Miniprotein binders against q9h3h3. Designs and how they scored, part 9

Target 1, 235 residues: q9h3h3
Amino acid sequence: EDGFTAEHLAAEAMAADMDPWLVFDARTTPATELDAWLAKYPPSQVTRYGDPGSPNSEPVGWIAVYGQGYSPNSGDVQGLQAAWEALQTSGRPITPGTLRQLAITHHVLSGKWLMHLAPGFKLDHAWAGIARAVVEGQLQVAKVSPRAKEGGRQVICVYTDDFTDRLGVLEADSAIRAAGIKCLLTYKPDVYTYLGIYRANRWHLCPTLYESRFQLGGSARGSRVLDRANNVELT

## First folded at step 12 (miniprotein)

Design QD6
Fold by ESMFold2, fold request of step 13:
Structure QD6 (fold): chain B 235 residues (1-235), chain A 105 residues (1-105)
Amino acid sequence: as target 1 above (235 residues)
Amino acid sequence: TEDEVRKLFEKLIKLFERMMKRVEELLKKAEEAAKNGDTETAEKYLEEAKWLAIKARIIIYILKELAEQTGNEEFKRMAEEAKRIIEEALKRLKEVEEKVKEARS
């Protein structure tokens, strides 16, 4: 990987977290309004800082859809971070099992499927499909980055509530594929994000737990999912 | 190169400073809301401050790794100063949280 690409992306994502979000919340907004909202705010046209000619005049950090049954629970992230700091002071070895145990102990179990797409029709179409899957209840919550001024690739994040629940993670992959998405997907547990652990880390940890590739001619049943920790195909 | 690390380090420090300024503002607002008996608003400000502190700690983890990679003592001192700032903010956050809980009772 490039030297500091992950750290620059993390800084940009954290800055975006602090700006306003455009949210369709199915818990308070009728599902029949979704298509109009999607047409108003296509992610390829919503700009990060409110450029002329965009549908937004103010900065937007993220565009998000919350499902009818979504009930956020991030767990004990502050405790997770404190335990991580104490562990590093202890001199004890840090392994993938260490990270998994920290996540379980502190109930920081969420994770996300990620996809990266260039601005344009494919991105907007993919996002619309994901948003519908969330409102229809096949997925719980998703977000997409707005268009950067330089027009680089944008990211869609589809969250799951427990990365240790392999069946639940695979069901989310299946729902993403049923929405017509055929690009590469990677799955990252949030524990790595909260501890600032990226691909090029000194412990040689692998923050990508699963990788999903769409098989030609298949629908949801056509996914090929690789377990990156064990280098084993699950499907 | 060290110059490339310095640019990233300075970018992260600026973001950390934005976050900590916002945390201080939120803690003041939470205290004011609690004094006025509006514990619901106070809890919202506390939650936002807590999440900013979580993210500020992520920045510190990144800064420490960059300092380790370069062996640069200036970077190490800057990362340790940021750590001191977040530790004080976390202490302050906990104190305000207890005030809000007492106001709720």
Scores: ipSAE 0.833, ipTM 0.917, lowest interface PAE 0.5, mean pLDDT 89
Fold by ESMFold2, look of step 12:
Structure QD6 (fold): chain B 235 residues (1-235), chain A 105 residues (1-105)
Amino acid sequence: as target 1 above (235 residues)
Amino acid sequence: TEDEVRKLFEKLIKLFERMMKRVEELLKKAEEAAKNGDTETAEKYLEEAKWLAIKARIIIYILKELAEQTGNEEFKRMAEEAKRIIEEALKRLKEVEEKVKEARS
């Protein structure tokens, strides 16, 4: 079952992209309204399809918060995909360096920190902390999946604008930890998503670029961020 | 198992069909807006169609990987047909984009 879990999740995520989103947009909504919005739409209670007893009567694909400084820049994804297709017909080797260069050339540099939590207080509390960090300007944009079925884990995505900027990736990790989040975080560049590359791919590419683990038992609160490709610490 | 792959493959095909239906609707709306001189609205519809086409291409990449990993010839044929459909839609998208550009003063 582990062989295709990522592809099933990707299919569900793309379907969710097409349904309505619940958005708190700090660019057009006063920050003082955030707490009421969070209380109305806890991610553990908002249902994917608008089930009876839910805060929402219609399907919801994602719950999102946009910071005041959020300025979307997806880059040249169409050109990225065309170049990818041409590369595959060329017979040239496909390596992690190839993917990195493709992303740089087409300015498809965004990526995201991911965390998976079961429905309940821990999830709702984590989301509220992330949402406040976005509205306060420490993070730029985040989203969380609604509840699709009872007992299933949900995902929080915290976006960064440049996966090649290690300082920016580490700053986002630090902001997430400052919100009180202690679970495992994984970082995935969007280039892998746009090219449909998941764990079980023919090139043996690893779509998870970084892992962040909250430091246990240490004398100072912090996280350790590991570069999965080189097995080296980024900090 | 191959039955599990078939379920995933069929789910992806249905999603692809939903996306392509929406692309066609958006392209018609963009043409109508451009004909009426509303190039700003036409450009918004075109942008949405472009993003759906990007996502539809992601689905095709996943379908091809599933077909390759299983060696299933039916899956390979279905992935190639989906690729033909998106390429035809991209050609039409470009044609509508040029009409919108021509309508812009």
Scores: ipSAE 0.812, ipTM 0.902, lowest interface PAE 0.6, mean pLDDT 88
Fold by OpenDDE base, fold request of step 13:
Structure QD6 (fold): chain B 235 residues (1-235), chain A 105 residues (1-105)
Amino acid sequence: as target 1 above (235 residues)
Amino acid sequence: TEDEVRKLFEKLIKLFERMMKRVEELLKKAEEAAKNGDTETAEKYLEEAKWLAIKARIIIYILKELAEQTGNEEFKRMAEEAKRIIEEALKRLKEVEEKVKEARS
C-alpha cells in the first residue's frame, strides 16, 4: 500500500458506515435462508450506490452476517479517545504497549482479520464460506464491502472479540482457512482504527498485529501466522 | 504528492462535515423524542449520534496526522477548527444524554 492508501480506504469505509447495510442476522433468521440470501446479494454484484441492474436499488454501505453469539459490545470507545487525546497532550512516550493498555482499560478489545479480493466468483465464494462459518458459530460476525464503481478490490472483515486472546485470533484464522480461503490475511485491532493510527504515523506504530499465509500440507491450521510486532511465527 | 494529500484532506473534511450535520440532526430528534416521553426513540438517536461522533474524531486524528506530516499550516488550521467543532458537539451530546436520563426518571 503506497503512502496514504490506508487513509483513503478508511475514508471510504467511514462513508460506507453511514449508508444502510444488507444484514443476515442468524439470531432472528433461520440458517436455511442463508443460501437464498447469498444468491440474492452476491458481493460482486451489490453496488455501493445502487447502480442500474444491481440487486440493490439504493446505496449499500456493507453486507454483513451476524452469528448467534454476536453481541455489539465495542467497549468505551469515547473514553478511549479522550484518554488518547490526554496522553498526546501529556507528551509521554507512546508505544504499542501503551495502546494495548489503553485498549484493556477501556475494554476496546475487538479486532479483525482482513482480506482484499477482486470482484468476481472468488470473492463471492469466499464470502459464502465466511457467511456459513458465521451462521454455524465458527465465527461471530463478518462484513464485506460492496462493489465500487471503479472496480477496485473488495474487503472482507472477520471480527474477533479480543485481540489479546491469541488463541481466539488463531481459531478465527483456522475457521477462515477451513472455509477454503487461501489469500493473505492481516489482523488489525480496532483500537488502532478508533485512534486514527495507520501504517504511516509519527509514533511508528504498526496497526497490523498478525499476518496469515496459506500453507499446503503443513500445520493442522492450514496457515502460517506471523506475529508482526515480534517477527515470530506462531504456528 | 502534495496534490494527492490535498485531495484526501478535502475528502476527509467533506465527510466530517456530513457526519457533524447528521450528529446535529440526531441530537435534535433525540431531544424532541425525550420531550414527548419517547425515551426509547431518544436513546436510539443518541446512540447513533455517539457512533458518528466517534467516527468524526477518527477523521480529526487523520487530519492532524496529515497536517503534521506535510507541515502545511492551512491543514493545521483546518484540523484545529474541526477539533473545536467536535468538542462542541460532544458537549451538546452529553447535555442531550442527561435530558434523556431525566425523561426516564
Scores: ipSAE 0.856, ipTM 0.929, lowest interface PAE 0.5, mean pLDDT 93
Fold by ESMFold2, fold request of step 13:
Structure QD6 (fold): chain B 235 residues (1-235), chain A 105 residues (1-105)
Amino acid sequence: as target 1 above (235 residues)
Amino acid sequence: TEDEVRKLFEKLIKLFERMMKRVEELLKKAEEAAKNGDTETAEKYLEEAKWLAIKARIIIYILKELAEQTGNEEFKRMAEEAKRIIEEALKRLKEVEEKVKEARS
């Protein structure tokens, strides 16, 4: 582990944000077209820069699916950033409660479940299941990174609109598991992303709010969700 | 190591410069669209510029932490210059926003 993996990934994600996206938008595209779209653009074969032989000839930053009920509201991110800068100048201590309050005050409440998978069938199958759940209304919006250089894991992000709404976060976890996904999921509120706060930060903040682990043979839900901020199991 | 931090720092500076060039281009396009009465297009360019400025500020937060970790004065000066650049861009962004608002009857 090099200690800067998160910062390198953040740089790549921000660069990808600036490139074109491949989007299936259920608000404007019939649901019956989804399966053909998924077959045409599997994330293990869509290349970041449009390599020869890939389904895309031009760069792709992200592959995304927007649900019928998706109504984006990022909140006051510029105000959040300004308040963060002012807080650091003030000399007041920065705690996990500080970040939560900043997010609430500026209405920057979105967050995401994350999973990392190697290119191949498991990734494409997981993405297809997530995409169907989004179009069917169990999830609202998701994205997946395209394939970069060989050997890199790809990420699926499944967004929720309010990280303080535990029921909503747990319902999203349940929908992900219903799609057959059994890998580790971690949940990160967007406030940490917009403030550039990663695991090795000087305030010892934990940007991962929840962890979800699939459990065989015991749970009606099939997952165990831990609140990392309070060390409390939610399931 | 400092070599690993330098690689990351230089990568982030390049990305920041790319973002800020695009912000400047978008602000000019927003002003031109507003002068031509196309406020819908002007608002689209302005919104994209706002999001790039948000991301550029994230880069500055990362640069500042890297400079503090190394104690490298060159990195500190470069992070402060990036901060000055974004502060000027935010001022220009606000000015262009007001021009677009005025153009909208």
Scores: ipSAE 0.837, ipTM 0.917, lowest interface PAE 0.5, mean pLDDT 89
Fold by OpenDDE base, fold request of step 13:
Structure QD6 (fold): chain B 235 residues (1-235), chain A 105 residues (1-105)
Amino acid sequence: as target 1 above (235 residues)
Amino acid sequence: TEDEVRKLFEKLIKLFERMMKRVEELLKKAEEAAKNGDTETAEKYLEEAKWLAIKARIIIYILKELAEQTGNEEFKRMAEEAKRIIEEALKRLKEVEEKVKEARS
């Protein structure tokens, strides 16, 4: 990824967060309606700004699916940011352990598996698989970016409640693989996002904790998961 | 390239300004709702304002990092100005939050 691509994507994501979302909420909508909703709003056809001929006439920031057990709990993100600013001012050393401790202290433990796919059938199929896994309770919540006017890759985000729970992170990877997704996955804690920490940072912090690669005929999980911080395979 | 970084920086500043404008609007709406005894509506606007403030702070972190990596003094000044703006908005957000709490009692 060239220079500041991550920061560009972050800017686009934050801009998208300000626009309306298309949401399927399994807590209020019967699971039997999912297929009709997916057919109505395929991510490859939903446009970011409501282009003519798209399923949406108005801007859409994200397409999301909420599972029955989904409870939005982001922790104390404001407290986290304040503590981060104080830490920077203190001149104390900043390590991955420092960020982990900050996340724990402020209960900002959410993270996400990320996949980037070109617009088209493969994206829509991947999204349908993820959406079904969410509605069936194998995953808690997921979102996908709509199609940009300029094209480019769309991102699917699959969230987990705790990036420090290795088993929970691995279970989500397994569920994604069971949904038929074979592309590269990267796992990023939200704490890095909330603190504006991307690939190139002065502290040399890596925001990607895990990487999952699809494996044919391998482990029961159908993937190899690498702990990037320790450079150890977990599967 | 320097030009690409400049474009990104300008994009982030514009997004920040849009967010901060919306924060101010939401805080006014929250205050008005609280004054009218509609605490539920006030809380909704306040929560949205809080999230936008979080995102605005993220933008400032990115701007500061870009300014540091490039060594561009203009970018440093602009990032510092944005920081002052969000700090004032965060103070106001706390004041509105207290008003909403008082309206609930």
Scores: ipSAE 0.855, ipTM 0.929, lowest interface PAE 0.5, mean pLDDT 93

Design QD6
Fold by OpenDDE base, fold request of step 13:
Structure QD6 (fold): chain B 235 residues (1-235), chain A 105 residues (1-105)
Amino acid sequence: as target 1 above (235 residues)
Amino acid sequence: TEDEVRKLFEKLIKLFERMMKRVEELLKKAEEAAKNGDTETAEKYLEEAKWLAIKARIIIYILKELAEQTGNEEFKRMAEEAKRIIEEALKRLKEVEEKVKEARS
């Protein structure tokens, strides 16, 4: 991603967070209604601003699915941000270890697998597979961006509760692969997002902790996961 | 390009302004609900305001990074002004939170 593309995507994501979401909540809605909901709101057709002829007449920020075990616990994000600002003011060295410790201290441990797909059947199929995995309890929560006017790639985010739990991160990758998704996945902790840390930051912090590549005929997980911080394959 | 960075910066400022306007509206609604004894509604508005304040702080971090990387003094001044605005809003948010707590007691 050249230049400030990540910051552009962040601005769009934050703008989307202010608009209404289309949510399927498995805690309150029967799982038998999922297929009808997916057919009604295919991500490739849902438009960001409710364009004429789209399934939505009003702006939609995100399309999301919540699993039965989903609990919105973001930890102390305000405390995290205050501690980060104090750290910057102190002039102390900032390392990936520093951010990890801040995240642990403030219980801001969520992270996400990310995939970028062009609008169309492949995106809608990938989303349907993920949504089913969430409703079946293999994943906890996922969201997908609606179609933009410019026809750019849409992003699917699959969340995990703890980016420090390597096994949990790998299990989510396996569930995504089991849903038939073969594209490149990147894993990013939310702590980097909450602190405005993107690629090419002054501290040279990499917000991507893991990369998953699909592998034909390989391990039972169907992917190779690279630890980007240590440059070590985990699978 | 410098023009692309400027467009991004302006986009972020506009988004920040929208967020801060909504925070102020939500804080007012929370205070009114608390005065009327509707603590549940007050807490709902307060929680939404807290999340928007978090997002606004993220924007400030990005603005500061852009200002630092470009060395643009105008961008630095604008980022500093945005920081002052959010700091004032965070103080107000804390005051409203205390009022809601008092209304629960």
Scores: ipSAE 0.855, ipTM 0.929, lowest interface PAE 0.5, mean pLDDT 93

## First folded at step 13 (miniprotein)

Design GG1
Fold by ESMFold2, look of step 18:
Structure GG1 (fold): chain B 235 residues (1-235), chain A 103 residues (1-103)
Amino acid sequence: as target 1 above (235 residues)
Amino acid sequence: DPEELKDLLRKLLELIVRAAERALRAIKEGNPDEAKWLIIKARIIAYILIELLDDEEIKRRAERALELLKEALRAIEAGDPKKAEEILREVIEEVRRLIEELK
């Protein structure tokens, strides 16, 4: 039933990483230009490979917005991968705690909230709200996939700088909800991405760390957030 | 779904080749940091691939490609781009051979 959906999406993301990106960089571009940029490049119209009639003539891997406070730092990914391989041969158990410790040791602490939406107005509206939140400083960086030719769901990724800082992750969830987004959100630490850990893995690790569901009359944030690793509610 | 899996495996192998080819170009253009990033990406794709493989011979060959990619990273770190290029060409040829065998 579930097949290899996560692994297919991972392959698409890896391919997209290697193609050009369309970027609105608030560090070098005035905020007043954002609305025109959003109108020119709605994610439901920007095509992955530059299809005729799209706003882009060349392939686009990702559409991204960088906030004024964005400071890219992937950490020691090379050292992380080496330590991971050594751990696998050590005979020690591999658990979510082990992955957390590797991430801390190598400073690979970023992660992202993910949402999946069909092409169309809801996607473009959600992206515009997220992009504005980034430029306004409530979020630091976000990206959205362009439209694939087959018209499948697209993904918005909203990054946080430290998945071990639960308050920071919850603040990002709150900022996403304040932008009017009500769909399901899932959170994946980048350590899982850099180690290629998706649903089909021998350790039965769950790469989704948190899950956020919108509640109409709930908490101040309007979300119910579940820690998937421990099956416990954070809110 | 065995046909879906085979398509996915082929796609992952092709992505490893693409990343390794771009890393090779980055080394030739004097961009070792870009080359390291691309080799790291190739290794991520290989991690995904290995978790999907059942054939022990193919898995051993994928693990060899992972080791070669690690050696290419070490060569770049050591300031030996010619060694890294040599290793990357070997990875590309081996992975292309795997792609043909999966057809």
Scores: ipSAE 0.856, ipTM 0.934, lowest interface PAE 0.5, mean pLDDT 91
Fold by OpenDDE base, fold request of step 19:
Structure GG1 (fold): chain B 235 residues (1-235), chain A 103 residues (1-103)
Amino acid sequence: as target 1 above (235 residues)
Amino acid sequence: DPEELKDLLRKLLELIVRAAERALRAIKEGNPDEAKWLIIKARIIAYILIELLDDEEIKRRAERALELLKEALRAIEAGDPKKAEEILREVIEEVRRLIEELK
């Protein structure tokens, strides 16, 4: 990612968060309707601002699928931010461990596997696989960005409840791989997002905790997962 | 690229305004939870903005906006939506001035 790409993506994500979402909620909608919904709103065709000829006439921030077990709980983000600001004022050293502890203290433990894909069949197919995995209960919640006018890559986010639960993070990776996704995955805790910490930050914090690379004939998981903080392979 | 940075800064500032304006609407509509969420988003944007700023005056003003947004959250939590609205209006005005100055 060159220059301010991460910050640009963050800005776009923040903008998207404020616009309406297209949501398939498996808690209220029969799973049998998923295929029709996917056909109606393929991510490669849904446009960010409701361009002429798109499935959506109005702006769409995200396309999302909620699983049966999905419960929106971001924790105490406000308290987290307050503690973060106090920490900065204190002049105490800030480390990844510090962020982990803040996250735990304020119960801001969600994280996400991220994949970036060009608009097209591969993206739509990947999304369909993820959406199915969510509806079937292998994953809890996922979202995908709509198509931008610039034709840039779209992002799929697959969430886990606890970035400190290594097993849960790895299980989500396995589910994503089982859905047929072979691209590079990066895992980012939401705590970094909530604190505005991206790749370029004065504390030199890396918001990516894990990387998953697909491996043919490799481990039972079909991927190698690297712990970026410790620079160790987990699989 | 300084021009790229300038564009990004403007975008971030505009997003803060947008979030604050939407938060105002949410308060008026009787949705304090939505307002709080939007204010939190505005604060995140402000964090990003502050990390990118090298001008101390602009940085100070961005930090002031961040603090005001925090006060707006407190006002909502205290059950004083009118105070929250007042603070958000101040944020909007301040950030809009920044946008104009950075043109």
Scores: ipSAE 0.865, ipTM 0.937, lowest interface PAE 0.5, mean pLDDT 93
Fold by OpenDDE base, fold request of step 19:
Structure GG1 (fold): chain B 235 residues (1-235), chain A 103 residues (1-103)
Amino acid sequence: as target 1 above (235 residues)
Amino acid sequence: DPEELKDLLRKLLELIVRAAERALRAIKEGNPDEAKWLIIKARIIAYILIELLDDEEIKRRAERALELLKEALRAIEAGDPKKAEEILREVIEEVRRLIEELK
């Protein structure tokens, strides 16, 4: 990513978080309605600011699907931030292990697989596959960014409950691959997001813990997952 | 590109203002939980902003805004919504001044 792309994307994500979401909640809506909802709000056509002719007339921050087992629990983010600021003031070394411990202590353990796709059929198809996997209980929650005016790539985020649970992270990767997604995936814990840590930070922390590349044949998972912190392939 | 950075900084500052204003509305509407969430978001944006700032004076002012946002959270938790509103207004004013200086 050239220049400040990561920070720009972060800013856009923060802005989107504050705008209304289009949500399919499987806890309150029958699964049989998913196909109609997907047809009504394909992410390639939903526009960020409700452009004329789009399925939405008002701004949409995210399009999201909540599974039956989804429970919003971000943990103690306020406590996490306080501890983070105290740590910075202390002058103690800050490592990925430090962030992991902070996350555990404050129960901020969620993370997400990220994929970036150009607007179009491939994006809509990928989203439909993910949405079905969420409603079917293979995944807990996912969201996709609406189409921007600039026509840039849209992002799909697939969440896991615990970034420290390697098996859970790998299972989500497998579910994504089973849904037919073949693009590159990166996994980022939310703790890095909540602390404003991106690629260019003074502590040289890498917010990406895992990278998944699609592989034909070989492993039952259909992907190769790299632990970026240790530079070790997990599959 | 210095201009690209300047634009990003302005965008981040504007988002802090937006979040703080929405938090202020949430308090007035009797939704302290939403206000807290929005303040937390503003703090995240401030973290990103602070990492990008080279000017020590601007950085100091951004850090002050970050601290004020923390105080607003404390005020909400203490059951003093009026104090929280006052602090949020101060944040908005301070950050708007920064936006004007970065034009």
Scores: ipSAE 0.863, ipTM 0.935, lowest interface PAE 0.5, mean pLDDT 94
Fold by ESMFold2, fold request of step 19:
Structure GG1 (fold): chain B 235 residues (1-235), chain A 103 residues (1-103)
Amino acid sequence: as target 1 above (235 residues)
Amino acid sequence: DPEELKDLLRKLLELIVRAAERALRAIKEGNPDEAKWLIIKARIIAYILIELLDDEEIKRRAERALELLKEALRAIEAGDPKKAEEILREVIEEVRRLIEELK
């Protein structure tokens, strides 16, 4: 990865957040409509800017599924940002523990498992499995990027509501694996996203908290999960 | 690569303008919650931008924009949409000046 890949991807994600989203909301839409919706909007065919011949005629930032039990809970992001700025001028050291405590204090506890897949059947199949898991209640919220550039990877984000709740994070990993997904997963707490902390940060923080690798051999769990902050295997 | 960094900085500045302009529109349309999230988004983009800036004067100006965005959030919370609009226009003006200086 070159020197600005993470920041360039961050800029693209920020732009995408501000464009229209294609949303299947299980709170207002019957689960029986999901398969038709997935067939209409495969992420390998939905284009970022509404290319001719795509199913969308206008820009799409994200394709998303909200589960029946989804309760939006971003926490006190405004207060988080204010406290973060105050800490920067305080002279106190900034560490992963500092970020964890800020997140807890301001209830900005959500985070996400990330997976990167090339466009095509594998991506569309993985997304469909995740979307079904969300509608069935094993996961709460997920999104996938649309197709932006030829040959470029797309990202699926699977959210959890509390990155400090290791059991909940592991349950989400298990649900992802139960959907047949075998690729590397990385977990990023939203506190890092809301504070704009990416690879080029002066504190040398690593925004990836957990890493999940699929275990060959068909174990019931299907993965090995590492806590990168403490260098401890959770599984 | 200096040109790669310059292009990224310009893109981030343009995204701040886009978020601020949409926040301004949301206020005018009576959607203060949407405006707050767009201002929060602009502040996230500014955090990313500031970590990439080397020029101390430009960095101070970006930090001023970040403070103005905080003031706009406070104005929305206080139920003062006209003050928030005024502040957002100042942010847009200042960030557009920065974009022109990178050309």
Scores: ipSAE 0.837, ipTM 0.924, lowest interface PAE 0.6, mean pLDDT 90
Fold by OpenDDE base, fold request of step 19:
Structure GG1 (fold): chain B 235 residues (1-235), chain A 103 residues (1-103)
Amino acid sequence: as target 1 above (235 residues)
Amino acid sequence: DPEELKDLLRKLLELIVRAAERALRAIKEGNPDEAKWLIIKARIIAYILIELLDDEEIKRRAERALELLKEALRAIEAGDPKKAEEILREVIEEVRRLIEELK
């Protein structure tokens, strides 16, 4: 990433979090309505600020799909932040293990697979596949960023409940691959996001725990997943 | 690029203001949970900002804003929305001053 791209993306994500979301909630909406909803709000056409001619007239932060088993639980983020600040003040060494323990202690365990795609048919198709997987119960929750005015890549986030559950993380990867996604995936725990830790940080922490690369004819999962922390392939 | 960094810093500061203002509105509307979430987001933005700041004075002021946001959370939890509003107004004022200084 060139320059401050990660921080820019973070800022945009934070801004988006504060704006209204377009949500398909499978807990309250029949699955049979998903196709119509996807057709109404294709991510490549939904604009961040409600540009003229877009499906949305008002700003949209995210387009999201909630599965039947989705339960919003961010854990004790406030407590996490307090503990983080106390840790910094203590001068104790900060490692990925430290963050893992903080996350566990405060029950901030969510993480997400991330993919970046250019606006267009491929993005919309990818999103449709992910949305279907969420509604069908293979995934719990996903969101996609709307189209920016200047274009650029859009991000799809597919969440898992527990970044410490390797099987769960791998299962989500498999479901994403089964949905036809072939691009590079990176997995990031939300704990890093909640603490403002990105690629460039004073502690040299890497917020990416896993990378998934598509592989034809390879593993039964159709991808190779790398544990970045240990530099070990999990598949 | 110093100019690129400056633009990013301003953007982050503006987002803190936005979050704080929205939190203030949420309190007034009787939605303390939303306010808390917005304050937490403002704190995240402040974390990012602080990591990018080289000027110690500006950094100190950003850290002060971060602390004030924490106090606002405490005020909400204590059932003192008026105190929380007061603190948020102070944050907004302080951060706006920073924005003006970085122009």
Scores: ipSAE 0.867, ipTM 0.938, lowest interface PAE 0.5, mean pLDDT 94

